VHH binders against Interferon-induced very large GTPase 1 (GVINP1). Designs and how they scored, part 9

Target 1, 242 residues: Interferon-induced very large GTPase 1 (GVINP1), of Homo sapiens (Human) (q7z2y8r1479to1720)
Amino acid sequence: DKRLFVLSILGLQSSGKSTVLNALFGLQFTVSAGKCTQGAYMQLLKVEETFTEELGFDFVLAVDTEGLRAPEHSNKSKDRDNELVTFVIGLANLTLINIFGENPSEMQDILQIVVQAFLRMKQVKIFPSCLFVHQNVGEATATDQTMDGRRRLEQKLDEMAAIAAEQEQCLDVTCFSDVIRFDVNTHVYYFAHLWDGNPPMAPPNPRYSHNVQQLKSRILMTATQESRGNIMKISDVKSRVQ
Key: E = the ipSAE of ESMFold2; O = the ipSAE of OpenDDE; V2 = 0.75 times the mean of E and O plus 0.25 times the DockQ between their complexes.

## First folded at step 4 (VHH)

Design d9g (from d9 with E100K T104V D106G M110F; framework vhh_7d4b_2)
Fold by ESMFold2-Fast, scan of step 4:
Structure d9g (fold): chain B 242 residues (1-242), chain A 123 residues (1-123)
Amino acid sequence: as target 1 above (242 residues)
Amino acid sequence: QVQLVESGGGVVQPGRSLRLSCAASGSIFSTYAMGWYRQAPGKQRELVASISGSGGSTNYADSVKGRFTISRDNSKNTMYLQMNSLKPEDTAVYYCAAGKQWLVSGYYGFDYWGQGTQVTVSS
């Protein structure tokens, strides 16, 4: 039975989630790559044999979602999104939360759903990791810009955590870091560019390449740490998706 | 930190051969997947060939299949591209690339790049 690291990605429809997976892992994630539930698709990726002992796992299971906040937004659509997000977060060792812009207020409903799902996981003693990925169009890459973005995201996450905690009567939760281990300075990554069909590689833009390398390093570090604690087997995942 | 240095480029007549070399330094060579990319004037950069860290897996662009051969010598920390039956359409700057490829598949994993070597095929 082989060892498995489960990586999930969440985001709005049309936010470039598959572009992030392609940039990180060099894969083409397709809608037909193993549907496991309504709106979630998975692809199994083999780790090179020379790294399996170092990393502590043999495969990566990448779980993509069709996107949150369907055009026909309604109470039923929001309930579906809550169920999908809870399933995906509960399945994953690490969840990437993909944000298209820098303004967290545009993502407030999605952040609320995500925070509520993590709070539910905490209550049943499941502690998945998460990372935020901000995809920005163009050249807004100055350090001050990302610092302001981090501050606004942290504020919104803390607000959503306080609201969720009050609704669930969790007196020991006042900010997002009380829900899961989170540091806005180390758990948020910015991408200057999106991949547009054939990736622009003229050679790689230093900022873009650096951001990809930093995120890859963090994912591998998280995967290695998880493999020492709660390694999953392929049979375990089959049981969860049946 | 990995550094890549290309050599072997030049001017050659159609139908001739060239061998490009890429010397890698600063890291454990066998743990890196490597590849050759090229960029012709007015065209986007394209993958020509790639090779896994062990050398057990290779991939080629359709335009060069049967004419080019990628190989590596892990004892010398060097990767090669043997280019046979060269055509004017092969004229481009050729770039060596390397990445710590921990997944068996994928071509976006190249994090280190050489400065490129010019190959010109003309009469």
Scores: ipSAE 0.017, ipTM 0.330, lowest interface PAE 5.4, mean pLDDT 72

Design d9h (framework vhh_7z1x_3)
Fold by ESMFold2-Fast, scan of step 4:
Structure d9h (fold): chain B 242 residues (1-242), chain A 123 residues (1-123)
Amino acid sequence: as target 1 above (242 residues)
Amino acid sequence: QVQLVETGGGLVQPGGSLRLSCTASGFTFSTYAMNWVRQAPGKGLEWLSGISGSGGSTSYADSVKGRFTISRDNAKNTLYLQMNSLQPDDTAVYFCAKGEQWLTSDYYGMDYWGQGTQVTVSS
């Protein structure tokens, strides 16, 4: 029985989730790919054999969710999305929450879904790790701009947490940090525009490459920590996806 | 920012030895395969050797197998190429190059290159 590090990515359709996954795992040999019964798309990636003892896992399972929508748009879509999101967060060792651009409406939609799911996880005593990836921002390296962005994200997360807690009658929750362990200064990554000019002829932005390396380092650190106790086996995944 | 800096090149007599070093920064060194590539005067690029992220797997071009040895020290973020029994046709600029794929032993695809170091084999 082989050991898996499960990495999930959440975001709305057209939010650039595939761009993040391709930046992390592009050109890497995929052992297996397909959809699970819950509707998530999964890719199984083999870790080099010489790393497996040091890292404590044999494979990375990358999980992408399709068709996410705001819960308020439809009760049937809300139930489906909530079930799918709760499932993939519960399955994952680390969840990447992908936000595209600086659209307040898109941010509110994805944050609401995510915060509600994490609050449900808290109620069953599951405390997953998460990172926020904010793509296609004007200047990802400008300290003042990223500091302002972090402040706004924290305020919005706290607002969503308070609303969700009231709806679920959770009196011990007043901010997002009460839902999961979260630090806006270390758990949020701002990515500049991918291309330095107009695609397809434009070269990749060097700052984007640097941001990807920072994210990779954080993912590896989380994977190594998870291998010490929380690592899944292939049989565990089969039990949870069926 | 990803940086690769080669050192150790120079002038050496036929039959001599040199050890090239490449110091890496700006990425998690141990999680990427590394390569040595050379370009002789008036010729194209020739891949010489590759080493997996952990150092557990190595590969060599037929032209250098048995004479050159690739190794790495992940604690020092440094790649090495030990070159023995050097011949005049080994004269080239030697580049270290980072593998493109993360957490793999694959040697194909290279996304970052050093500036190169000149090796001249002559009397």
Scores: ipSAE 0.006, ipTM 0.384, lowest interface PAE 10.0, mean pLDDT 74

Design d9i (framework vhh_sonelokimab_d1)
Fold by ESMFold2-Fast, scan of step 4:
Structure d9i (fold): chain B 242 residues (1-242), chain A 123 residues (1-123)
Amino acid sequence: as target 1 above (242 residues)
Amino acid sequence: DVQLVESGGGLVQPGGSLRLSCAASGSIFSTYAVGWFRQAPGKEREFIGAISGSGGSTYYAVSEKGRFTISRDNSKNTLYLQMNSLRPEDTAVYYCAAGEQWLTSDYYGMDYWGQGTLVTVSS
């Protein structure tokens, strides 16, 4: 049985999730792909033989929650989203939370669901890692935007954690750092705007490719550290997916 | 865009040494994992060794560990392969490669490849 690292990505469809996944992985690294019974889209990626001993795993399972808040969902869509997000976070060694734009208030519903899911995981002693990725950040003021954005995100996460804690009767939780290990200065990445050549014919933003490489490096570092603790086998995934 | 150019190949006698260089274009060479591969006539391309972007981690094929050393100089955008105690069996075209992706379906999943440099080991 081969060793597996599970990477999940959460966000609205318009949040640029597909762009991030394609930039990180690309189709040439996909061994297999499909949907699980929980509605998540999964892609199995083979780790190059050169790195398997160093990393401690043979495959990466990338899990995407495409379809969150899809218009075709019924009145039960929010309950379905809560269930799906909880499943995806619980399955993952690392969860990427993708935000399109700089203001976390626009992602409030998703942040609420995510924080509630992490709190539920904490109660059963599952402590996944997470990283936040902001897409479409302004080029000229990127540094100033990231400082302001980090403060707003932290404030909103702390607010959501307090609300979730009250609902779940967790008196020991007052801020998001009480829910999971989180540092807004090291667990949040901002990606510059990437133009696709629409008029006027704009070139790709070179800062975007740099940020993607830095995120790849951070994912690799996190994956290597996770593999030294507790790693899944492929057979474990089949039993977890109903 | 990343372009790789190998140099330093040539004829060497058994027991000799060679150092191969691979010059890379691009401002962010340190973000790439880079490595060396070789291909002898009639054989499949085989992995020799790779080095992380920072240079802090190296990985070698078991058969080459101890005779070959991989290193990089990010200030010069250059990758090196130091080859010692060369044998006739080391005769091959040597390729450098750079990966933007640390995940691949096989060892040919490197994103950028050089054109190769020939090393001949004979008396």
Scores: ipSAE 0.000, ipTM 0.138, lowest interface PAE 13.8, mean pLDDT 67

Design d9j (from d9 with E100T D106R G109D; framework vhh_7d4b_2; at its last look DockQ between E and O 0.16; V2 from the best seeds 0.00; counts 0 for: pae E 10.8 > 2, unsure alone 62.4 < 65, placed apart)
Fold by ESMFold2-Fast, scan of step 4:
Structure d9j (fold): chain B 242 residues (1-242), chain A 123 residues (1-123)
Amino acid sequence: as target 1 above (242 residues)
Amino acid sequence: QVQLVESGGGVVQPGRSLRLSCAASGSIFSTYAMGWYRQAPGKQRELVASISGSGGSTNYADSVKGRFTISRDNSKNTMYLQMNSLKPEDTAVYYCAAGTQWLTSRYYDMDYWGQGTQVTVSS
């Protein structure tokens, strides 16, 4: 039985989740792919044998979601999204929460769903790891000097945590840090535009490539730390997705 | 983007040693896998040795195990290949390569390539 690092990505429809996953791993290393549950697509990627001891795992299971935008007039879509998010976060060693562009309503929607899922998991003593990836932001917001974006995200996370705690009557939760270990300065990655001008004639943006490498470094650190604790086996994942 | 420049090639007698260096210009991150490849006249390019971003994992072709040692210094953005007990069969152009794909060091995963440095082992 081989060791598995499960990386999930959540995001609203059209948020560029597939673009960042493809940039992280590429497609030629996929040894298996398909849907495992409603709304989730899985890709199994093989780690070269010479790297498995250093990394502590033999495969990466990349889990992509089809999209989490609930229709305005349907509560059933919200229940589906909540179930999918809980499943995906519960399955993963690390979950990437993908935010695209700067639409306040869309940010609120994804953060509300995610915070509620984390709060539910806290109540059953499951503490997931997560990173936020904010794509398609202006050049100023893609630098280490961009504190405004980080402050705004933290404020919205705290607001969502307070609302969720009130709804679930969790008196010990007043902000997002009470729900999960989170540092807005180290758990949020800002990505520049993919293209340096008007596609398809424009060249790829070097800043986007740089952002991808920084995220890869963080994922690798998380993966090696997780592999020293609770490594998932392929057989464990098969039993959870059937 | 990354530019790789090899150095240290030359002509040596069998049994001698050479050390190849590969210097990267710009920022090369510690997550990049790197390797040395070689191509002899009339043959396809083959992997000689590879090293993970951290330097913790190394891999060698069977023909060079025990004779060659790959290493890297990420603070200097430089990778090395120490070649001992050189044989005429080691004669080839040696290429430095770097890949953004961290899960493999295979030829098709390398995004950046140097221009190559000639190593000739003459009897």
Scores: ipSAE 0.117, ipTM 0.528, lowest interface PAE 5.1, mean pLDDT 74
Fold by OpenDDE, look of step 5:
Structure d9j (fold): chain B 242 residues (1-242), chain A 123 residues (1-123)
Amino acid sequence: as target 1 above (242 residues)
Amino acid sequence: QVQLVESGGGVVQPGRSLRLSCAASGSIFSTYAMGWYRQAPGKQRELVASISGSGGSTNYADSVKGRFTISRDNSKNTMYLQMNSLKPEDTAVYYCAAGTQWLTSRYYDMDYWGQGTQVTVSS
């Protein structure tokens, strides 16, 4: 019975989720514009045998998901999205929340669903981790903009947590950090554009690569920490999917 | 960006020893595994040795087991390859690489590569 670290990614349709996963692990998830990923796609990555004892797991299961708020599912989209997000978060040790752009409305919708899902997990004593990936962040004032961005994100998450808490009658939850372990300074990653210029002739942006490396490092740290307390076995994953 | 710079290569006689060093610019993250690869003329690049971020785990190619030792000093941002009992077959360009330690070679692309250092073993 092999040990699994499960990594999942969530985000709006066409937000670059698959691209991030591909960049992280050299995977081949479909990234084509206009194709809506249906459901969840999984790839199993074998850990180097020499390092399995040190890391505490044998495999990484990467889970790509369909984009949230997909136009194709307009009428039942919210319920479906809620179910999907809850399922994916429940399955994973770590979920990447991918945010593209700065549309407040879209961001709010995603955050609301995500916070609700985490609160539900807390209620059943499941404590998954999450990292936020905010893509398409301009280079100009990286430090100041990021600080303001972090502040805004934290505020929004806290707001969503309060709403969720009220809905679920959870009196002990007042902010997002009450729902899960979260630090806006260490759990949010800002990504540059993938390309330096306009595709298809634009070269890859070196900063994007650097951002990917930073995220990879954080993921590995999280995985190592999780393996010490809550390592899942393949059999456990099967039972959760059923 | 992390830059890797190899040093310590050269020409030696069979049976002699060399010590390669790889200096990383910036901080070597404990989450990064490092390794040595080599490429001989007309051959594919192959893994020689790898070491985990903490240094607690090492891996060696069968051809170098017992002769080569990989180590790292995170305080100095440097990785080493002690090469003993060198053979002509060890002649190659040796490359330093850094990447995530949790992937097998089948799925793994190293994130950073050095420019390489020539090691020549000849009588």
Scores: ipSAE 0.213, ipTM 0.635, lowest interface PAE 2.5, mean pLDDT 86
Fold by ESMFold2, look of step 5:
Structure d9j (fold): chain B 242 residues (1-242), chain A 123 residues (1-123)
Amino acid sequence: as target 1 above (242 residues)
Amino acid sequence: QVQLVESGGGVVQPGRSLRLSCAASGSIFSTYAMGWYRQAPGKQRELVASISGSGGSTNYADSVKGRFTISRDNSKNTMYLQMNSLKPEDTAVYYCAAGTQWLTSRYYDMDYWGQGTQVTVSS
């Protein structure tokens, strides 16, 4: 039986999710991907044999989602987003939450759904991991706004956790780190603008490559840790998506 | 550290050809998979072509298959992209990239990136 690490990415429509996947793994989900449910696309990646022993898995299942809708959309859009997020979080070993820009409040409805899904996983003793990726952060002000942005994101996540805890009657949950293992300093990654200036005359931004490398390192470390106790077989994943 | 330097970009007429080169310095060249990526203004960066460390396995985006050819010369630490039958939609900044080969897919983890070279296909 072959072992599978499941990685997914969630984010708003047009939020640069495919760019992150392409930068990390060279994936082109717009070309050919197996669709397992409405709104989710999957691509199976084989790990080189010489690395399977070191990493503890034989395949990576990359899951890309149809972009989630912004606030102010219809109730049907929000119901679809809730179902999609719950499914993806329940399936994945690691979920990347993609935020475009520095203001996570623009994803508030989606963050609420995400936090609710993680709380539900905790209730059934499933502990998936997450990382937050902020794309297109202004590099000229990034140092001050990064610290402020981390505090604002942590506050928002804690607020969502408290709301979800009341709804699910989980009285011992008061903040997001009670729901899953989370540290705003190690689980949040910032991507600078790809261009240093205005295209097409702008040179590429060297900071972007550094941001990608930092995220790759964290993903591999997380995947190696997950292989010690949470890795599923391919047949188990197929059963869960049927 | 690995450093990648692209060259060969420029302005060219539709239907013509251009050859990009990527010179690598530093770490062992033959142990890294390499690739060419491009990004047009307002678009996401996309894979154009990739090649394994030995050069025995290549992959191409559908939009360039049959027109572009990736190759490498490990004795010169250089990768090439021959671009034939260029079209205006090929206009972009082209990036050379290199990374470890831990997946067997045609898409590799890219740890190192060049600064990019502009290719413009105009009337």
Scores: ipSAE 0.005, ipTM 0.240, lowest interface PAE 10.8, mean pLDDT 71
ESMFold2 (binder alone), look of step 5: mean pLDDT 79; pTM 0.818

Design d9k (from d9 with E100H Q101T L103F T104K; framework vhh_7d4b_2)
Fold by ESMFold2-Fast, scan of step 4:
Structure d9k (fold): chain B 242 residues (1-242), chain A 123 residues (1-123)
Amino acid sequence: as target 1 above (242 residues)
Amino acid sequence: QVQLVESGGGVVQPGRSLRLSCAASGSIFSTYAMGWYRQAPGKQRELVASISGSGGSTNYADSVKGRFTISRDNSKNTMYLQMNSLKPEDTAVYYCAAGHTWFKSDYYGMDYWGQGTQVTVSS
């Protein structure tokens, strides 16, 4: 039975989350892909044998989602998205929350869905880890990793947590850190534009590559820490997707 | 900039075949993983088949496995979907999609989309 690190990626439709997944695992792993439920897709990435002892796991299971819908769609679509999000976060050792661009409405949409899912999991005593990846931000933000962006995200997370807690009558929750372990200074990564202009004329943006390496290092560090605590086996995942 | 244009859709009887084509404009076509997605009225868009930039890896939805074949010709900047043994359940708008492949191919969540081509399987 092999040891497995499960990484999930969530984001709105067209948020570039697959580009991030490809960037993280491009040249070091062999892959197979399959569908685990409606709207979720899995890629199994084999860790090279020379690294399995150091990392503490044999495979990475990457779970990508279909792309979440904005609230302007029917409540029926939103219910499906909430169920999907709850399922994939519950499956994962680490969830990447992908935010694209600087549109406040898009940020609110994704944060509302994920905060609500984390709150539901807290109620059943599941405490997964998460990282926020904010793509397609200005060069200054990506270069400086500015505190203003982090403060705004924390404020929105706290607001969404308070609203969700009120709806579920959870009076012990007033901010996002009451829901899961979260540090805005170390759990948020800002990414510049992938291109230094418009393809095909544009060269790749060196800042984007640097941002990817920083995130990749953090994910591997988190995976190594998780493997020292509780590691999932392939048989565990199979039983959970039944 | 990648532009995708689908063709080959139409109306066919059950059990027949259709071949869809996706022509891509823009340079370095071979750096993009590509796929076919479909959406029927009242349903979510779903992956049908995907192919890596080199064409060396393919993936298929269980509902089409053994009936559909995805391929690409990078010299012509074109991707194809050969659809055999068509069923009424295959009726949908079929979308061509492409994702960046300077990184490892991803079989889902593409960055570029075509406008779609209608496939109708009816008696």
Scores: ipSAE 0.000, ipTM 0.108, lowest interface PAE 14.8, mean pLDDT 70

Design d9l (framework vhh_7d4b_2)
Fold by ESMFold2-Fast, scan of step 4:
Structure d9l (fold): chain B 242 residues (1-242), chain A 122 residues (1-122)
Amino acid sequence: as target 1 above (242 residues)
Amino acid sequence: QVQLVESGGGVVQPGRSLRLSCAASGSIFSTYAMGWYRQAPGKQRELVASISGSGGSTNYADSVKGRFTISRDNSKNTMYLQMNSLKPEDTAVYYCAARQWLTSDYYGMDYWGQGTQVTVSS
């Protein structure tokens, strides 16, 4: 039975999360791919044999979602998204939360769903790691935007955690770091524009490639640490996906 | 992010030795698996040797087994290729390459050095 590291990626519809996943791994490394549930797509990627003993796992299972929809007055879309998010977070060793652009209301929506799911996971003693990826950050204001972005994200996460804890009667939770181990200074990545102009004639932005490599390094560190704790086997995944 | 700089190339006579070095900067060195590739004029680039991030696993092309040894010193952010019993057919530009937990072939490499020339003249 082979060992798996499970990486999930969540984001709103059209947030560019497939672009990030493809930049990290690419389709050329996919051994197997398929639908694992309504709205989620799996790609199985083989770790080179020279790394498997060192890393402690044989495969990476990448789980991509079809994208979460913005909340509507109808609760049907919200119920579907909550179920999907709970499923992929529960399956994953590490979850990437992809945020596109600078609209605060879109950030609020994804964070509310994600924080509630992590709190539910904590109640059943599942503690997956998470990283935030904020895409399409402007170059001219990148430093100030990044600092303000981190502060705002932390404030929103803490607010969502307090609300969720009150709803779930969790008196030991007052901020997001009580729900999951999280540091806004090291677990949040800000990505430049993918293209230096309008595609297809524009060249790729070198800063985007740099951002991808930094994220890959962090993912590898997390994967290596998790492999020494509690790693999944292929048989475990097959029993969960029918 | 990771910058790779090769050194140690030169001109030697058959049967002699050279040690190539690859210095890395700008990242956590031990998180990268690394390898040496070579390319002779008019030929395809080929993998010579590879090493895992910890140094616990190594792999060699059949043409260099028993003659070349790959190693790394993570405290110095440097990878080495010890080349013994050099032959004229070892003449090539040698490239240092780094990758993260992906394929060991050309398509799996994330970073490349500019290369260092090794010439074995009879």
Scores: ipSAE 0.000, ipTM 0.247, lowest interface PAE 12.2, mean pLDDT 71

